# Designs tried in a protein design chat: VH-VL binders against Poly(ADP-ribose) glycohydrolase 2 (parg-2). Part 12

Target 1, 213 residues: Poly(ADP-ribose) glycohydrolase 2 (parg-2), of Caenorhabditis elegans (q9n5l4r222to434)
Amino acid sequence: ENWKLRETNLLPDVQVFDKMSIEETALCTQIDFANKRLGGGVLKGGAVQEEIRFMMCPEMMVAILLNDVTQDLEAISIVGAYVFSSYTGYSNTLKWAKITPKHSAQNNNSFRDQFGRLQTETVAIDAVRNAGTPLECLLNQLTTEKLTREVRKAAIGFLSAGDGFSKIPVVSGWWGCGAFRGNKPLKFLIQVIACGISDRPLQFCTFGDTELA

## First folded at step 3 (VH-VL)

Design g23 (framework fv_refanezumab)
Fold by ESMFold2-Fast, scan of step 3:
Structure g23 (fold): chain C 213 residues (1-213), chain A 123 residues (1-123), chain B 112 residues (1-112)
Amino acid sequence: as target 1 above (213 residues)
Amino acid sequence: QVQLVQSGSELKKPGASVKVSCKASGYTFTDYAMNWVRQAPGQGLEWMGWINTNTGNPTYADDFTGRFVFSLDTSVSTAYLQISSLKAEDTAVYYCARHLDYYDSRGYPFDYWGQGTLVTVSS
Amino acid sequence: DIVMTQSPDSLAVSLGERATINCKSSQSVLYSSDNKNYLAWYQQKPGQPPKLLIYWASTRESGVPDRFSGSGSGTDFTLTISSLQAEDVAVYYCQQYYSTPTFGQGTKLEIK
């Protein structure tokens, strides 16, 4: 569409949550925080966000065998994966928990398409990795090259590959803000801008960090 | 800029309890996990475990289950280590240390450390 | 747990000479997704907390002198001090943070 008209809507509809359930995101595009190589270290004993997602959705693991390293203008889309289990904790504290009906859209057939797939898209996008002091990490992120790359990567990821998802919310969080040392306010703003470009609502999970909310 | 300040030294008798504090400043407390590391006199560094400052969930190394409790007070950006039923073998310097362990993370190394709290257990 | 083993336990080196400390992990700490080794080196002087020197096996922390360098991959790692200064007398620890953190036993570096 017309790039100039999308530029006038830099502040899309934004909802901020301190936690999200799978049931609340049944009809949406879920963002998976990825390393450049799809699947991260799930086969090597990793337990980061991307690898936890693959373990919860075994259907996604076959994508590791079919996809090469993600390029700067690429994103990977997976539609309708079934979430087998839930979990508590993070990284070194990960504990598995059983899915309950109140937390699972998978128990509601009204969210399934004609092929029986959940009307939920999962999109994997990789973030710029930063190193050095907090100031050096921030300055690395503020270059024209890095800002353009991150905005374009998020915008491409937020533009679904299929029809029927164009007005459905994007559900995301602190993309690249952990070991990749991304600046939380900057990454939030980048994702807001990307949702404006893609003309989609943003549902943002802070995962308990309420200072930005 | 970033600072971790621990409570002062403690002298306790066997069987007593101690609570060590670690107050963080200069960053958003919940963006970093807090680790506890023990160093007995003349010995090396021994990782005790960590607490997720976002979820409040502690993880203990196998040697530090039971008598050791990690807790938080997010309102004052402070982590706590409590040791119950103190034994002479608990005599050590206890350090807090932060690490980045967020959603896309592998654990980051411990970039900032508290100054240490000496706990002496003596009859 | 991943067991970290350092060698030697102690080392005496003359001022201006090269000091080399080795660290071996019981399993690989190379993260295949980002091709980085999750290994750090710390310096601890008497009465002080450890100070981070090197992370991701070879990345020097800000403010650390360039005479300190890290190398290695997978299970075998080395910390090198190219020209020993008096202020470098300390105990050095390697640490993996690939899984639950574990430290090596430490290497005491002294002036010869």
Scores: ipSAE 0.000, ipTM 0.447, lowest interface PAE 14.7, mean pLDDT 69

Design g24 (framework fv_ponezumab)
Fold by ESMFold2-Fast, scan of step 3:
Structure g24 (fold): chain C 213 residues (1-213), chain A 123 residues (1-123), chain B 112 residues (1-112)
Amino acid sequence: as target 1 above (213 residues)
Amino acid sequence: QVQLVQSGAEVKKPGASVKVSCKASGYTFTSYYIHWVRQAPGQGLEWMGRINPSGGSTKYAPRLQDRVTMTRDTSTSTVYMELSSLRSEDTAVYYCARHLDYYDSRGYPFDYWGQGTTVTVSS
Amino acid sequence: DVVMTQSPLSLPVTLGQPASISCKSSQSLVYSDGNTYLNWFQQRPGQSPRRLIYKVSNRDSGVPDRFSGSGSGTDFTLKISRVEAEDVGVYYCMQGTHWPYTFGQGTRLEIK
């Protein structure tokens, strides 16, 4: 098939960072590890990566009112969100703090488009949720159906939003590897393939807000 | 593919002005600063200044501030560096280089460079 | 201005042997964001400079892993673990922490 033919001919640029979070990169397409409903538990007290990002960037919460539950071949793009807060801790130890330089990089007004929006794109993609033992979770991920769904979801999310983003890297991490129990090597490979399909460089952060194991 | 393509070599007399161009392609022109760096024959690299192509704001090296002007044309994705009152010591290769700069950070400077423009000042 | 001092200025090295270049800044290169904006560039004869390393130790895409950067504060080092013929050229350190941006004098690497 055409999809598989494309996969065999693509090698994206890949850089791996162990000390940078996704939120620290300003001029990029930032991947939001999403729930099926955009914003996850933000309005109900959730405190994982997606909820933290929406709380730091309240402008993104408007998108919740405009979007339905994400379907298997859908992704949501949000352009130009401003960072209003910072955080420390994780999950039940999460504490909100003053904005820091690391969390304000994307507020740089020197890189605004013709409409005055920051040239930072956040793309929300939801991962397959796995349950059961580690073996059961892995087996669920290794079916043709689930593999194809994940590659397609990531590729659609990583597609350029226009001329301004076509050579800017996709910045991502352990998509679906925390509470959703995704396999780290498999999820890394899926994202490499997706960036190849979308013709985008990948900057991969191994330190993420949702995975501390 | 990201490219910065500069104008051709120039030969000028002392006291003249020279205007070197740097045409950007393969990326969003207004998203990256462009810096100018020169290199006299057999010497090291000297920073001259930078321009933000979005707003047109500039910063120049203090020693060159009275003679250098940087401008841009967003319709052609081109940055210009004009150096006036040329002296023999201005003989150099002039490079443009792009810089991804962020508020409250220093970003990623000079990941792509132009091929260089040789400017010779002689009587 | 921040003064960047490189040593040695001339570095003859035997093929296959390691090489090391020192770069010292007149003041700390740690920025308010906690990052250190020290960069290394290579210039081969007749060519434009090429960035090898940014933020002290991060290697650019396509740069061989035999190149490594290290250091902190005011003292920085570029190492080439096994010098190859293509490595001939001039190497510059550059600070991007303080305005105006400044370069070291350059270190000329030559095969003996």
Scores: ipSAE 0.000, ipTM 0.417, lowest interface PAE 20.0, mean pLDDT 71

Design g25 (framework fv_latikafusp)
Fold by ESMFold2-Fast, scan of step 3:
Structure g25 (fold): chain C 213 residues (1-213), chain A 123 residues (1-123), chain B 108 residues (1-108)
Amino acid sequence: as target 1 above (213 residues)
Amino acid sequence: EVQLVESGGSVVRPGGSLRLSCAASGFTFDDYGMSWVRQVPGKGLEWVSGINWNGGSTRYADAVKGRFTISRDSAKNSLYLQMNSLRAEDTALYYCARHLDYYDSRGYPFDYWGQGTLVTVSS
Amino acid sequence: SYELTQPPSVSVSPGQTARITCSGDALPEKYAYWYQQKPGQAPVLVISEDSKRPSGIPERFSGSSSGTMATLTISGAQVEDEADYYCYSTDSSGNHWVFGGGTKLTVL
């Protein structure tokens, strides 16, 4: 039993965004929904959130060569990646655009350091993969082992902000709720708890899902 | 090949109930959202209800909210529409349709449709 | 209730360009989709996300969206293109999915 969990604010400041993407934020810790191997299937034609992120930010692909398989108590931090291109669609409807959106945070020089790098941290955390019916997937996530692992993984990722910068938000979304079949209400609550543990505000991108409305 | 086969359409009296089924084959059912779309014979299309890939999120048109319930069964690769308190204006051909689960507000573009099953509500 | 407005009919001769419009207040921020429906058949997606042509759809079909109006264009319309065409999109909230009233295309 970890007594520190009882001392944290379990209800941090939470803002929910319907249409904002994680990649459009700056001066924050952006959560990348990762595979155990950084970059997932991007080199084999994968097109989910992590693969799209690496294709938009080619410099992040170098990190694949420098990192081993992510262990249950590890997270990978990447600072200052620039979004090189934009996209529309999803999976088999994915289409690329050559230009970065004009009004993105990347166009604001106040979010850049003296070398032109964005003051934005991207933290990759991998989620538990589930299989079976929706009920079987949920029950798999509610075991003590899986629930503890997910809370710890998120908390470690969310603690990547330096000392004294607890007001810098964590920007996340439906972590592990696509291909990994995570339960959306459960993953939302896990991330709220993790932000409470890390003492950081949460900015949550729902991508049009109204389960939280 | 992708196939969607609807069944359950019948003639029913106002206030009655009916359950529609859609059997899916030729693709991984759990990777896709599903919807019901209806069409009054000779008239236009109307979206009725949608369900995401795992059944955790459902949506309904205002005209049917509170009366219809959409559900899915992954073990049977089947989609259902339970229709209660049926009205004459619910008379239509009901299509089962497949869509990608977009993570944003892009909507539900239907890439495959079934042949439809006819529901007639008459007094 | 939110509505997508289409003309009820459009007529062209074979080989001419057909243009079908769809008007809605949410179209500046929401994608439009276009469906073709022939008598006795289920609808077929002919344009996705304003302007993208799905595999198997002839090159003569194209789409565009500007402001509150989306347009389906059939360059060099053929008799086989005679059908009802529906635009499809969401309202501003993203909570309601709506079809336009449909446009009957006549090619003769």
Scores: ipSAE 0.000, ipTM 0.418, lowest interface PAE 16.8, mean pLDDT 70

Design g26 (framework fv_clesrovimab)
Fold by ESMFold2-Fast, scan of step 3:
Structure g26 (fold): chain C 213 residues (1-213), chain A 125 residues (1-125), chain B 107 residues (1-107)
Amino acid sequence: as target 1 above (213 residues)
Amino acid sequence: EVQLVESGGGLVRPGRSLRLSCTVSGFTFGDYAMSWVRQAPGKGLEWISFIRSKAYGGTTEYAASVKGRFTISRDDSKNIAYLQMNSLKTEDTAVYYCTRHLDYYDSRGYPFDYWGQGTTVTVSS
Amino acid sequence: DIQMTQSPSSLSASVGDRVTITCRTSQGIDSYLAWYQQKPGKAPKLLIFDASSLESGVPSRFSGSGSGTVFTLTISSLQPEDFAAYYCQQFDSYPWTFGQGTRLEIK
């Protein structure tokens, strides 16, 4: 019910990044684009954003064994996962690398709490999958049911902040776009609205999609 | 409208080679993965190969029955997917369907939402 | 490889009947399952994907259910154009595999 009290503030601060990846941001809430089952295809040989993150952060693998399929009103929050390796590329171009200076924040004690945990929150939210022609996919997404589900899912995820994360930015990207046939402008707007409801700035990563202007 | 048209099938002797083509229209070819699915006379469907779009690395996968003998490829400038079939066996006799589907980076696929009419390959002496 | 077993392999029904076809998998596939319809001499047509999602343009009398290792395709009120072969397919892991098919015939 808390998120309904904030619906009058639907225009948060938004920053858009073309080249920055979600995993490179410290002191933030990082959004993990999930399947309903936490960890996606990492147990089945997957190599997409969610699977790559779990492979880089083995501590998060334990969460897969402790959680069932995510329901429409659920999001999963993981705090303090350490990045054990770096990578470049995707799928068959994926290359593992040693931890680079860009991950130096996780080796700085000033970014850790009193228990030594990295002050970075990762939140997993799943998107609805669409089918049909481009117009049918868009129209499916514009129904009251689907819009409410997606806004609510994102808002709940963006509200899942532990102590110290209240005004820290949400770092996200094309949630449910591409393979799930989500409309990019619509999904961007949904996440802007969700950040407004949660009263948090949005840092949006377009990573390589320069055609949106 | 979306259309996939297979060509290149025919009668071929065991041990020989044949190349199938799948010409597509009505959608942006480069945004889709392409698969080949075959059906032996009076039998069920068997997925044999697919190729991802360039955006997803253009990687390929094969069923064990054809691995090492068949090669899938694509030419995005011509809107054509190919299946090069080498060392053909009598058990490769089937109708070969070209299909499109959405890409994803992992082993989980998307359904084959459009299929071509099929091209018949008969391997016999 | 994941083995897909359909039951029954063949069934006879009348227009207006409720028909159910079952697909069982040798391994859990979550909801990564599709159903196809194939008429004689024609290519298959997608009916249902992700176990329960109806493909655009497919009549609402078709529905799918199930998860894990047991899935069902239901036709609530059989129409003359529904007499065809039906196949399930898993998209969970390579190689992608199909069931042996179910032939739906006029009683």
Scores: ipSAE 0.000, ipTM 0.472, lowest interface PAE 15.0, mean pLDDT 70

Design g27 (framework fv_lacutamab)
Fold by ESMFold2-Fast, scan of step 3:
Order: structure tokens, then sequence, then C-alpha cells
Structure g27 (fold): chain C 213 residues (1-213), chain A 123 residues (1-123), chain B 107 residues (1-107)
């Protein structure tokens, strides 16, 4: 019985950021916008958010060898991956860059646990893929089946994975709103609801889309 | 050796146009954004805008929209600033500078600058 | 726009003196502050970035500090060659804004 989840406040603390990437936040649960197979197109030349994350954190690429296709009620958690490189641009403008001082927080032991791992959790969740016109994509997302699946997937991903992550913010963005054609306002609301269910604050990154920032 | 070399000084009449060049060498041109900054005589530094050297997409500060246009020629690793309908208040030294633009415009600041191009607008 | 207020506008000091220049942002800029040195007839030169990180080749007498809205550039032992105008800059948010500058002179 999940009766405790029905008592959850559906209006969590929400902060919206225009000038922050998910990878630059410390002491949090970072959401990785995933393909059903962990790592997506990294080994096949993809350059979307999931592929960029795996490229920046080679430790996460090892996980591709250890995990199979993610099911609808599953999420994959990776704790303590170290960022070895940085990047500029997005998609077809993506460029590799040197490590900047904003990554120097990784060298601060106050953000590490007793095993020397960064107290940053990365959680991979895959989104529903939509096709057709913008209206057709929106209508596909508004079915009870698709809405329930997306809320459940986000909630599972946002639930604490262990000690130290309860009440730590979830840092996310436009989950499934690029190649998967998700509706931005709808996906934002789904993630707000999921954070309410998990009882965690939401830090939302707009990636230069300032409609909400 | 990393260098940004700008074109020579310009003396123009009000209403004319000017095009300033900034040629990069010693690094991969498209790995860094090109920033533009002006400095009026005896005044401080004022940011004009930047151009993505990989895509060619420019961004302008609000006060510089309209008459100021950024462009580039990646085949010769050169960025350009064109100012149309010149006014006396456009008299300034114009600098280009490279910038490591991370996601959402944060990153590493202006580590290499051109020597500056003096543009004087007078009758 | 984020406004960067720099003080003082002018200072005169002796060789060997400790000099401090302050920069105040109108909102938190989260350490995304750089300091530049500009000598007459020359372009600005990057000294400090991310509030406190010294650029390669910059003498160790230059240091940066601060957080949130308040940032400081310190020259621990002023040299004759340090005569210049110093500018702070926030690169936290667009448009990128500079402080008004501080002119440092000997005597």
Amino acid sequence: as target 1 above (213 residues)
Amino acid sequence: QIQLVQSGSELKKPGASVKVSCKASGYTFTDYAMQWVRQAPGQGLEWIGWINTNTGNPKYAEDFKGRFVFSLDTSVSTAYLQISSLKAEDTAVYFCARHLDYYDSRGYPFDYWGQGTTVTVSS
Amino acid sequence: DIQMTQSPSFLSASVGDRVTITCKASQSVDNYVAWYQQKPGQPPKLLIYWASTRESGVPDRFSGSGSGTDYTLTISSLQAEDVAVYYCQQYYDWPLTFGGGTKVEIK
C-alpha cells in the first residue's frame, strides 16, 4: 500500500534557473534524460543530453555494459561519477572544452562520503517518445496511460536512493522535450508533481529557454 | 602562439558604415566564442555582444541592437563587427576577445584580447 | 541587468603598499567574477577568474576573494609596473557587465 504517498504535498519548493546546467550542481540528485537502453546513442554518435552526460563522465559509460533495457517502472541510479571534461554548445553546436573552476567543487572533500564518492546522485529516466504534429504529440501525452507512466517514472527516479539524499534537491530540465517531442509546460508540471510525491525540492534548469525563468 | 589581430584605425563621417575585423590564430577558431567590447575615450569597458563561431549566431546587448552586426568567415578564422549609420557617440576603441562559452553563457572569461580598433566619427 | 559597482574610482599608493579594490554586484553572481588589468594604449589582461583563481603567468601578489555580491582584488605589495586601470566583470548572466574601473597610481 502506498497510502503514505497520497498524503504528500503536491506543491514542492520549486526554483527555476536559466543559467545553470544539471551537471554543475553539487550535493543533489541530477536527472539524466535517458533512452530505454542506458547511454542511448553514446556509442553510436548521439549528442543529446544523455549522450553528453556520458561523454563528460566516462565512469558512467561502464554502466552501459552492466545494464539492460530500462522498464517502465525502473530507473537507474549512479552515485559519485566524476566530471573529467566540459563542453560548450548543444546538439549540433556541441564543442568539447577544458575543465573550468566551476568543477573545482568536485575536489572539495566536504562533498564526499566515507568511501570518497561525491554526494551527487545521477538518476536515468526515459521519456515517452511522441510523433506527428505538435498537437498530435500533446494529445498523445494527455492520455491517462501516458500521464500515469510519466508521473510514475519521474516519481521513482526522484525517490531517495539512500541516506543523505532525502530532502536534497532534484535538479532536472526539459525531460523528453527535445527529440521525444514532449510538451514543455506539461513535462514541467509532471516533474513538479513527482517532486511533491517524493517530498523533495525541485531545481529546474531551462537551458536558455526563459519562458519560466 | 594564441593571437587576435584586429584591423587598423578608421576615420568616418556621420552616416557612414565601418567594418572591423578580428583574425584569430594559434587555436581552433570554432572552439571559442568571439566577444565584442567597446571603450569610449576616457571611459570604461562596455560589452556589446558575442557570436558563436561554430554556428554564426550572434547575441547583442539591448543598447547595441539594430546598427551593430556581427559576422564571421571561418575559412580565414576571422570575426567582423559592422556598424551602420555611424554617430559621433560611436567613437571608441572596439575590442574583440575570445571566450570559452559553456552551456548558457557561463564558463571561462576573456583570456585573450585583440589590440583594439579605434573608430573615430567626426565631420 | 546585473550592475557591478566598483570602488574606489581612483587610488594613489606607494610601492610596497597593500592595495584593495572592491566590486559589489546588484545580485549574487555565484563567484563568476573576473578581474582585468588595462595599461594605457593596451587591451585588458585577465588577472583573476572565478573570483579567486589566478590566471597563468600572473604574479602571486595579485589575489581575488569574495562571494555572493561582494568581491575584492588585492595587490599585496604594489610595484611600479602595476600602474593601470583595474576592472571587475560578472560573467554569471547576460548581458555581461563590467565595473566602472579603478585607476591605480603611484604617489
Scores: ipSAE 0.000, ipTM 0.421, lowest interface PAE 17.9, mean pLDDT 69

Design k01 (from a05 with heavy chain T104I; framework fv_latikafusp)
Fold by ESMFold2-Fast, scan of step 3:
Structure k01 (fold): chain C 213 residues (1-213), chain A 122 residues (1-122), chain B 108 residues (1-108)
Amino acid sequence: as target 1 above (213 residues)
Amino acid sequence: EVQLVESGGSVVRPGGSLRLSCAASGFNFDDYGMSWVRQVPGKGLEWVSGINWNGGSTRYADAVKGRFTISRDSAKNSLYLQMNSLRAEDTALYYCARVYDILIGYSPFDYWGQGTLVTVSS
Amino acid sequence: SYELTQPPSVSVSPGQTARITCSGDALPKRYAYWYQQKPGQAPVLVISEDSKRPSGIPERFSGSSSGTMATLTISGAQVEDEADYYCYSTDSSGTQYVFGGGTKLTVL
């Protein structure tokens, strides 16, 4: 089957989950809430959503060494990273843990493509950083320049890596709504629009994301 | 070896109740969602109900919503279907089926039991 | 209520190609799966994710999906392929699993 971007119908299929974290999904495109430099502070003791994901998937750390600062129309895709560890705690209380049974999908060949790679894609996209009061942060996000940038960034990140990913959902959450102070309803609508543009279903996680905890 | 064994099927009168069970073995039960799929003798397959890996989410076909309740017991590696207010159209062979997770896109039912027959007759 | 539509029957001679179709409005964005069911037996998955053949399934079985139509193809059908075939997917919201009405394949 050949994947094709749909321009005439931009309404995606949307599912919302209250108790599922992005990292618990399989057979999907997982969105990594990144800063401009891929991996953030993982090599310097950082322990928020992006840093924890890189610690759980050490293969992704090679991408930090090979990639420079992410530009406004760039996203970084990593296919088939193996989860070697889990974690407990957050930030300065972060502790390594063994892989839980929920990661057993990685040991099931039915979730692998013709090249033996897991059909799980991790895509890093960085959000606009906002500062000031909640109103100032919202107004900063509502300019044509910022809205266009965020929609385009998400749409590029949500583009399928190939035919095998065209029907696999994009699993995301409150992108940039933690330390970057993004407006939650606005970020939700931006990601719905982006999934419509990229022609992919959206599975949205409302908590369990470490950046929001 | 993965096995799913259904039990509890019987002949019941309209308006009656019945509880079906499915015993799972040969795999880590808590890694998988489970579903009940029924088949009227001589007719096609119809999905009835699904439950995710930890029991935190359940789904029902419109035809059974409000009458049937799906549940699971991790300590016993068992799946259940409580059927209330049974109707003649509920007569079918009821299969227990494994799915990776009912909340993740769509996954195939990769393993099925042999089914247990429910007959609703006056 | 969302439905997947299949023809009720398909007949081919031994060695001919059988094609079974499945139509549904959500198929452009949702994978189709195909099950084979022989009398008195539980269904067996023969095609996964539109076109992927599970281990142990003969290579004469293949699948494809384009727009609102998915197709199961059996190249060089054999007598032992006589069975009911069901397509399976989820609705647009991903909240219900949906089976097609089934297609009886006769190889005569």
Scores: ipSAE 0.016, ipTM 0.569, lowest interface PAE 7.6, mean pLDDT 72

